# Designs tried in a protein design chat: VH-VL binders against Lon protease homolog 4, chloroplastic/mitochondrial (LON4). Part 48

Target 1, 223 residues: Lon protease homolog 4, chloroplastic/mitochondrial (LON4), of Arabidopsis thaliana (Mouse-ear cress) (q9m9l7r79to301)
Amino acid sequence: VIALPLPHKPLIPGFYMPIYVKDPKVLAALQESRRQQAPYAGAFLLKDDASSDSSSSSETENILEKLKGKELINRIHEVGTLAQISSIQGEQVILIGHRQLRITEMVSESEDPLTVKVDHLKDKPYDKDDDVIKATYFQVMSTLRDVLKTTSLWRDHVRTYTQACSLHIWHCLRHIGEFNYPKLADFGAGISGANKHQNQGVLEELDVHKRLELTLELVKKEV
Short names: E, the ipSAE of ESMFold2; O, the ipSAE of OpenDDE; V2, 0.75 times the mean of E and O plus 0.25 times the DockQ between their complexes.

## First folded at step 19 (VH-VL; framework fv_mosunetuzumab)

Design i6 (from g6 with heavy chain Y54E D101E; at its last look DockQ between E and O 0.73; V2 from the best seeds 0.77)
Fold by OpenDDE, look of step 19:
Structure i6 (fold): chain C 223 residues (1-223), chain A 121 residues (1-121), chain B 112 residues (1-112)
Amino acid sequence: as target 1 above (223 residues)
Amino acid sequence: EVQLVQSGAEVKKPGASVKVSCKASGYTFTDYYIHWVRQAPGQGLEWIGWIDPEDSGTKYNEKFKGRATLTADTSTSTAYLELSSLRSEDTAVYYCAREPEYGSGDYFDYWGQGTLVTVSS
Amino acid sequence: DIVMTQSPDSLAVSLGERATINCKSSQSVLYSDNNKNYLAWYQQKPGQPPKLLIYWASKRESGVPDRFSGSGSGTDFTLTISSLQAEDVAVYYCQQYDSYPTFGQGTKVEIK
């Protein structure tokens, strides 16, 4: 898959993310991928803080443009997200996150775009009927509902970044109640104001209960 | 009722490819992983890989990487296993199997009836 | 890969008697965080696919008779048929799913 670096936030499963791709070669490659049966890329968070909130958008873009091939692969997290290429308009690419990926090897070392082989990751098995995980699940749900009810800003945020919540916040809240454990964990993390490192930690956590716990901590900070 | 119905027996020559289908019914196809397992005559069971029909995510046994391709067609609720560069050792009954509810683990509650693939000169 | 080894390879038991099949994993399949054993048991009759009997080492699949029971933890597991019935003649497999799924070599259960 084409490896797309993300400077500010990892792509959480279930979320869509607009990115801007200035490299015409990368854009062309993405366009080609869309024509195929599997319009997917890999989205990976940059490791370095060079793209921290303190850096200008221009600086971040410059860094991304300079990172190619082996240099780029060393600067991105090994674990990322399978990203469906939803649309391409000019330099704007809309990605939809599906599942975690792990880079296994670099396919293209010297040429743009960076292409990697990936493993598709799966959550560790869990007992959905376990009282402990169930309790955590409900805590996350309850906290999320509170956050979404109290802050209009968060509602707007959810609308912007979730496909399921794009139309009505009420619809979004309704769906939250229907989420399975891993989806809820992802959702909570995705709408949280957590920094990129915290979100990456959630993305990398394949233990569903632990992921829920992480999400709970993140969402609690929003209350 | 949950059913997995596989395609019929195949006879192939060494070096050829085979594609086995598995049609699922009685449940939401995209909500469950489909696994493939084979069994050589008189032998045990060997896991090949899984596919998530929802996003076409796949995982393969290292032994089959590069030769096995798992695909799924959501419009027909059908999963496919393609195995290339066939060898005599690939002679086996190939099963598709459903993983139980998401997160339960890589064990299998429903199985197809199996497809015999014979590789012979 | 985790290697699963069953014992015995074959077992002949009289009707109504207890049948015991053992399964050993090369590595522990106990997940420490939830204290669950990622082990399943299957029954396979000739010309049929395997049928799930037990999962998480001791949980019976729906519809499975209560004469079937799974026990054990870590690396050592046992499938017990408390009272062997004629319809229980089959090959039984253990399977771990802590890592990539691997199966035991199977145990053939026959009527003595």
Scores: ipSAE 0.834, ipTM 0.912, lowest interface PAE 0.6, mean pLDDT 90
Fold by ESMFold2, look of step 19:
Structure i6 (fold): chain C 223 residues (1-223), chain A 121 residues (1-121), chain B 112 residues (1-112)
Amino acid sequence: as target 1 above (223 residues)
Amino acid sequence: EVQLVQSGAEVKKPGASVKVSCKASGYTFTDYYIHWVRQAPGQGLEWIGWIDPEDSGTKYNEKFKGRATLTADTSTSTAYLELSSLRSEDTAVYYCAREPEYGSGDYFDYWGQGTLVTVSS
Amino acid sequence: DIVMTQSPDSLAVSLGERATINCKSSQSVLYSDNNKNYLAWYQQKPGQPPKLLIYWASKRESGVPDRFSGSGSGTDFTLTISSLQAEDVAVYYCQQYDSYPTFGQGTKVEIK
């Protein structure tokens, strides 16, 4: 897949994200990928430099346009998201997140734009009937309902969820499915006020119970 | 109630391709991964790969990477295995199998009836 | 790549007697974080697909007779048929799922 660096936050599965692509070679490659009826790229969060935040968004975007090959692959997190290229309008590209990816190697002949081989990640198997995981699931559900009762901040975040949700939590949960632990963990993290490193941590956690626990802590902060 | 019904037996020449279908019924197709497993005559079981019908994510046993392609059609609730560049060693019964819901296990509670693929000159 | 080795390759047991099948993995399939053994057992009769018997090493699948039981942990596992019935003539496979699935070579169970 084409590797798309994300400067500000990771793409959580189930959510969409507009990005702006100024490099003509990258934009052309995305348009060609979409035309081939294989409209996918890999979206990977940029690593922080020297334990400090990047400068302004303009400087970060300029750096991204200049990074190629090994320099770019070393500056992005190895775990990212399979991103569907939903639409391209001028420089704006709408991505939809689907599943976690891990970079395995750079494709030697496609340094511009960076193209990588990836593994599609699957969560570590877990006993879906285990009482401990179920208890954590119900805690996340209960906390989400409390967040929705006490604040409207989640509305801006949930509008980037690919399933239509309304004023009612049960509509969102209907799309997720009962006991769909991985999807609930991703949904909760995506609508929380978590920073990019917390969201990257959720994205990277393939132990579903641990991912639910991470998400529980994130949504608790909203209450 | 849950059923996986596979396409019929195939006879192929070396170098050809085969596409085996697996039609699912009795459950929500996109909530469950489909795996493919083969069994050469008189021999054991060999895992080929999985597909998530929800987003078309796939993973392949390295032995088959480059030759096997897994796809799914959610409108017909059908999963497919295509195996190219067939060799005589690919003669086997090919099974589709379902794991527990939402990717919770890599063990298989329901299996298709199997499709014999014979590769002979 | 986790190699699964079963013993014996074949087994003849009198009706009503106990059959014991062993399975050894090349590395532990116990995940310490959830304390679960990632092991399943299947029964396969001639001309049929495999049928799930046991998962998580010792949990019996719904509808499987209670004469089938699984035990063991880490690298060493056992399938026991406490009182062999004529219908239990089959090949039995263990399978790990701590990583991508691999199967034992199978154990053929016959009536003596």
Scores: ipSAE 0.740, ipTM 0.869, lowest interface PAE 1.2, mean pLDDT 87
ESMFold2 (binder alone), look of step 19: mean pLDDT 93; pTM 0.945

## First folded at step 20 (VH-VL; framework fv_mosunetuzumab)

Design j1 (from i3 with heavy chain D101E; at its last fold request DockQ between E and O 0.78; V2 from the best seeds 0.81)
Fold by ESMFold2, fold request of step 21:
Structure j1 (fold): chain C 223 residues (1-223), chain A 121 residues (1-121), chain B 112 residues (1-112)
Amino acid sequence: as target 1 above (223 residues)
Amino acid sequence: EVQLVQSGAEVKKPGASVKVSCKASGYTFTDYYIHWVRQAPGQGLEWIGWIDPEDSGTKYNEKFKGRATLTADTSTSTAYLELSSLRSEDTAVYYCAREPEYGSGDYFDYWGQGTLVTVSS
Amino acid sequence: DIVMTQSPDSLAVSLGERATINCKSSQSVLYSDNNKNYLAWYQQKPGQPPKLLIYWASKRESGVPDRFSGSGSGTDFTLTISSLQAEDVAVYYCQQYDSTPTFGQGTKVEIK
């Protein structure tokens, strides 16, 4: 897949994200990928640089335009998201997140755009009927319902969820499905006010019970 | 109620390809991974790979990488295994199998009836 | 890949008697974080697909008679048929799902 760096937050499965592609070679490759009925890329959060004391959005965007090939692969997180290329309008590309990926290697002769081989990640199997994970699931559900009663912060984030959601969070919860632990964990993290490192941690956590616990702590901060 | 119905037996020559279908019914197709497992005559079971019909994610047993392709068509609730560059040792019954919902297991609660693929000259 | 080894390869048991099948993995299939053993057992009769009997080492699948039970942990697992019936004549497979799924070679159970 083409590796697309994300400067500010990871792409959580189930959410869409506009990105802005300024490199014409990358943009052309994304357009060609769509034409060939292969409308997917890998979206990977940019690693923090120790030399970046107070990075603004403009400084981060400038750094991204300079990074290519080997330099870029060393500056992105190894776990990212399989992204569907939903639309391309000028420099704006709309991505839809599907599942976690892990980079296994750089395609040997890819520099611009960076192309990587990936593993599609699957969550560690879990006992869906176990009382411990079920209790955590209900606690996440209860906390999310409280978000509707006590805060409107979730509305900015929920608008990027791909399921048909209105202004009411319970419509999103209905579409997730009963006891769909992974999707609930991803949804809760994606609508939370978590920083990029917390969201990257949720993305990387393949133990579904642990992911739910991470999400629970993030959503609790909203109430 | 849950059913996985596979396509009929195939006879192929070495070097050819085969595509086996697995039609699912009685459940929400996109909520469950589909695995493919084969069994050579008189032999045990060998896992080939999985596909998630919701997002087309796949994983393959290393033995089959480059030769096996798993696809799913959500409009028909059908999963497919395509195996290329067939060899005589690919002669086997090929099963599709469903795991518990939402990717919760890598064990298989429902199996298709199996499709015999015979590779001979 | 985790190698699954069953013993015996073939087992003859009188009707109504206990049948015991062993399965050993080349490494532990116990995930310490959730304390679950990632092991399943299947029954396969001639001309039929496998049928799930046991998962998580000891949980019986719906519709499976209670004469079937699973036990063990880590690397050593046992399927027990407490009172063998004629319909239980089959080949039995263990399978781990801690990593890439792998199956034991099978144990044929027949009537003495």
Scores: ipSAE 0.767, ipTM 0.879, lowest interface PAE 1.1, mean pLDDT 87
Fold by OpenDDE, fold request of step 21:
Structure j1 (fold): chain C 223 residues (1-223), chain A 121 residues (1-121), chain B 112 residues (1-112)
Amino acid sequence: as target 1 above (223 residues)
Amino acid sequence: EVQLVQSGAEVKKPGASVKVSCKASGYTFTDYYIHWVRQAPGQGLEWIGWIDPEDSGTKYNEKFKGRATLTADTSTSTAYLELSSLRSEDTAVYYCAREPEYGSGDYFDYWGQGTLVTVSS
Amino acid sequence: DIVMTQSPDSLAVSLGERATINCKSSQSVLYSDNNKNYLAWYQQKPGQPPKLLIYWASKRESGVPDRFSGSGSGTDFTLTISSLQAEDVAVYYCQQYDSTPTFGQGTKVEIK
């Protein structure tokens, strides 16, 4: 897959993310991918040494433009997200996150675009009927509902969720009760104001219970 | 009722490819992983890989990497296993199997009836 | 890969008697964080696919008779048929799913 660096936030499953791709070669490659039956890329968060939260958008873009090939692969997290290329308009690319990926090797013969082999990751097995994980699940759900009712700060983030939440917050609140454990964890983390490192931590956590716990901690900070 | 119905028996020559289909019914196809397992005559079971029909995510047994291709057609609720560069050792009954609820683990609650693939010169 | 070894390879048991099949994994399939064993048991009759009997080492699949039970933890597991019935003649497999799924070699259960 084409590896797309994300400077500010990892792509969490279930969310869409607009990115700007200035490199025409990368854009062309993405367009080609869309023409194929597999319109997917890999989205990977840049490591801290490659981007700073304090960096201006222009500075970040400049850094991204300079990072190519082998250099880029060393500057992105190993774990990212399978990203569906939803649309391309000019330099704007809309990505939809599906599942976690792990880079296994670089395949690119040229510097651009960076192409990598990836493993598709799967959550660790869990027993949904286990009382402990179930309790955590409901705690997350309850907390999310409370936060979404009281705090408008996360409403904008909710709109980036690809499912029922994109239309109206009330619709979202109604449907989150139907989310499975992994989805709820991802949803909570994705709408939270967590920094990129925290979100990356959630993304990398394949233990569903632990992921729920992480999400719970993130959401509690808003209460 | 949950059902997995596989395609019929295949006879292939060494070096050829075979594509086995598995049609799912009785449940939402995209909500469950489909696994493939084979069983050589008189032998045990060997896991080949899984596919998530929702996003076509896949994982393969290292033994089959490069030779096995898992695909899914959501429009027909059908999963496919293609195995290339067939060898005599690939002679086996191939099963598709459903993983229980998403993330429950790589064990299998429903199975196809199996497809015998015979590789002979 | 985790190697699963069953014992015995074959078992002949009289009707109504207890059948015991053992399964050993080359490494623990117990996940410490949830204290669950990633172990399943299957029954396979001739010409049929395997049928799930037990998962999480001891949880019985819906529709499976009570005479089937799974026990064990870590590396040692046991499938027990408390009272063997004629319809229980089959090959039984253990399977771990802690890592890449692997199966035992199977145990053939016959009527004595």
Scores: ipSAE 0.880, ipTM 0.932, lowest interface PAE 0.6, mean pLDDT 92
ESMFold2, look of step 20: ipSAE 0.735; ipTM 0.867
ESMFold2 (binder alone), look of step 20: mean pLDDT 93; pTM 0.946
OpenDDE, look of step 20: ipSAE 0.804; ipTM 0.905
ESMFold2, fold request of step 21: ipSAE 0.687, 0.718; ipTM 0.851, 0.860
ESMFold2 (binder alone), fold request of step 21: mean pLDDT 92, 93, 93; pTM 0.944, 0.945, 0.945
OpenDDE, fold request of step 21: ipSAE 0.870, 0.861; ipTM 0.930, 0.924

Design j2 (from i3 with heavy chain E54Q; at its last read DockQ between E and O 0.90; V2 from the best seeds 0.83)
Fold by OpenDDE, last read:
Structure j2 (fold): chain C 223 residues (1-223), chain A 121 residues (1-121), chain B 112 residues (1-112)
Amino acid sequence: as target 1 above (223 residues)
Amino acid sequence: EVQLVQSGAEVKKPGASVKVSCKASGYTFTDYYIHWVRQAPGQGLEWIGWIDPQDSGTKYNEKFKGRATLTADTSTSTAYLELSSLRSEDTAVYYCAREPDYGSGDYFDYWGQGTLVTVSS
Amino acid sequence: DIVMTQSPDSLAVSLGERATINCKSSQSVLYSDNNKNYLAWYQQKPGQPPKLLIYWASKRESGVPDRFSGSGSGTDFTLTISSLQAEDVAVYYCQQYDSTPTFGQGTKVEIK
């Protein structure tokens, strides 16, 4: 897959993310991917040494433009997200996150868009009927409901960027009750105001219970 | 009732490819992982890989990487296994199987009836 | 990969008697964080696919008779048929799913 660096936030499964792709070669490659049966790319968060929180948008863009090939692969996290290419308009690309990926090998040459082999990651096995994980699940759900009811900012965010919320926030709230454990964990993290490091931590956590716990801590801060 | 129905027996020559289908019914196809397992005559069971029909995510046994391709068609609720560069050792009954719950673990509650693939010169 | 080894390879038991099948994993399949064993048991009759009997080492699948039970932890597991019935003649497999799924070689259960 084509590896797309994300400077500010990892792509959480179930969420939309608009990105701007200035490299015409990368853009062309993404367009080609859309024509195929598998319109997917890999989205990977840049490491701290590549992009600081204090960096201006222009500086970050400049850095991204200069990073290619082996240099780029060393500057992104190993774990990212399978990203469906939803649309391309000019330089704007809309991505939809699906599942975690792990880079296993670099395939592309230095002059080509960074292409990597990836493993598709699966969560560790869990027992949904276990009382402990169930309790955590419901705590997360309850907290999220409170957050979504009280904070207008999150409503707008959820409305715009979450697949689960195709219509109104109320529709989204109704659907939250139907989310499985992993999806709820991802959803909570995605709508939280967590920083890129915290979100990356959630993304990398394949233990569903632990991920729920992480999410719970993040959403509690929003109440 | 949950049911997995596989395509019929195949006879192939060495070096050829085979594609086996598995049609799912009785449940929401995109909510469950589909796994593939094979069994050589008189032998045990060998896991090949899984696919998530929702996003076409896949994982393969290292032994089959490069030769096995898993796909899923959500419009027909059908999973496919394609195995290339066939060898005599690939002679086996191939099964599709459902994972009981999304992410519950790589064990299997429902199985297809199996597809015999015979590789002979 | 985790290697699963069953014993014995074949077992002949009289009707109504207890049948015991052992399964050993080369590595522990116990997950420390949830204290669960990632082990399943299957029954396979000739010409049929495997049938799930037990998962999480000891949890019985719906519809499975009470005479089937799974026990063990870590690396050593046991499938027990408390009272062998004629319909229980089959090959039984253990399977771990802590890592890449692997199966035991199977144990053939016959009536003595």
Scores: ipSAE 0.881, ipTM 0.938, lowest interface PAE 0.6, mean pLDDT 91
Fold by ESMFold2, look of step 20:
Structure j2 (fold): chain C 223 residues (1-223), chain A 121 residues (1-121), chain B 112 residues (1-112)
Amino acid sequence: as target 1 above (223 residues)
Amino acid sequence: EVQLVQSGAEVKKPGASVKVSCKASGYTFTDYYIHWVRQAPGQGLEWIGWIDPQDSGTKYNEKFKGRATLTADTSTSTAYLELSSLRSEDTAVYYCAREPDYGSGDYFDYWGQGTLVTVSS
Amino acid sequence: DIVMTQSPDSLAVSLGERATINCKSSQSVLYSDNNKNYLAWYQQKPGQPPKLLIYWASKRESGVPDRFSGSGSGTDFTLTISSLQAEDVAVYYCQQYDSTPTFGQGTKVEIK
């Protein structure tokens, strides 16, 4: 897949994310990929942006345009997200997150755009009927319902979700009850006010119970 | 009633490819991983890989990487296994199988009836 | 890959008597964080696909008679048929799913 660096936050499965692609070679490759029947790329969070207090986002955009090949692959997290290329309008590309990926190797050192081989990751199997994980699941769900009713800060985050939570809170509340365990964990993390490293930690956690516990911590801070 | 119905038996020459279909019914196709498992005549079971019909994510047993391709067509609720560069040792019954809940286990609660693929010169 | 080894390769048991099948994994399939054993058992009759009997080492699948039970932990597992019936003549497989799924070589159960 084409490796797309994300400067500020990871792409959580189930969410869409607009990005701006200034490099003409990358944009052309994405346009060509989108014409194909399976228009996917890999989206990977950029390393070492943990509240560095850098003075501008413009400088991170300049670095992203400059980083190529081996320099770029060393600056991105190895776990990212399979991203569907939903639309391209000028330099704006809309990505939809699907599943976790892990980079296994670089395809070419001099290739622009950077292309990597990936493993598609699957969550570790869990027993959904186990009382402990089930209790955690319902704690997350209950907390999310409280957050959705009581705070306005989540609304900007919720509208980036790709499913029926787009227009009315009662539609969102109805659909949360239908979420399976990993989907609830991802949703909660994606709408939380968590920093990028916390969200990257959720993305990397394939133990569904632990992922739910991480998400529970994040959503409790919203109440 | 959950059912996985596979395509019919195939006879192939070495070096050819085969594509086996697995039509799912009785459940929401995109909510469950589909696995492929084969069984050589008189032998045990060998896992080939899984596909997630939601996003076409796949994983392959390393033995089959480069030769096996798993796909899914959500409009017809059908999963496919394509195996290329066939050898006589690929002669087996090929099964599709469903895991119990999305991401809840790599064990299989429903199986297709099997498709015999025979590779002989 | 985790190698699954069953014993015996075959056994003959009188109707109504207990049949015991052992399965040993080359490494533990107990995940300590959730305290679950990633082990399943299947029954396969001639000309049929495998049928799930047991998962999580000891949980019986819906519709499976209570004469089937699973036990064990870590690397050593047992499938027990408490009172063998004629319809239980089959080959039985264990399978781990802690990593890339692998199956035991099978144990054929016959009526003595």
Scores: ipSAE 0.740, ipTM 0.870, lowest interface PAE 1.3, mean pLDDT 86
ESMFold2 (binder alone), look of step 20: mean pLDDT 93; pTM 0.950
OpenDDE, look of step 20: ipSAE 0.814; ipTM 0.907
ESMFold2, fold request of step 21: ipSAE 0.708, 0.733, 0.705; ipTM 0.852, 0.863, 0.850
ESMFold2 (binder alone), fold request of step 21: mean pLDDT 93, 93, 93; pTM 0.948, 0.946, 0.947
OpenDDE, fold request of step 21: ipSAE 0.878, 0.879, 0.875; ipTM 0.938, 0.937, 0.935
ESMFold2, last read: ipSAE 0.736, 0.685, 0.737; ipTM 0.861, 0.847, 0.869
ESMFold2 (binder alone), last read: mean pLDDT 93, 93, 93; pTM 0.948, 0.948, 0.944
OpenDDE, last read: ipSAE 0.879, 0.879; ipTM 0.938, 0.939

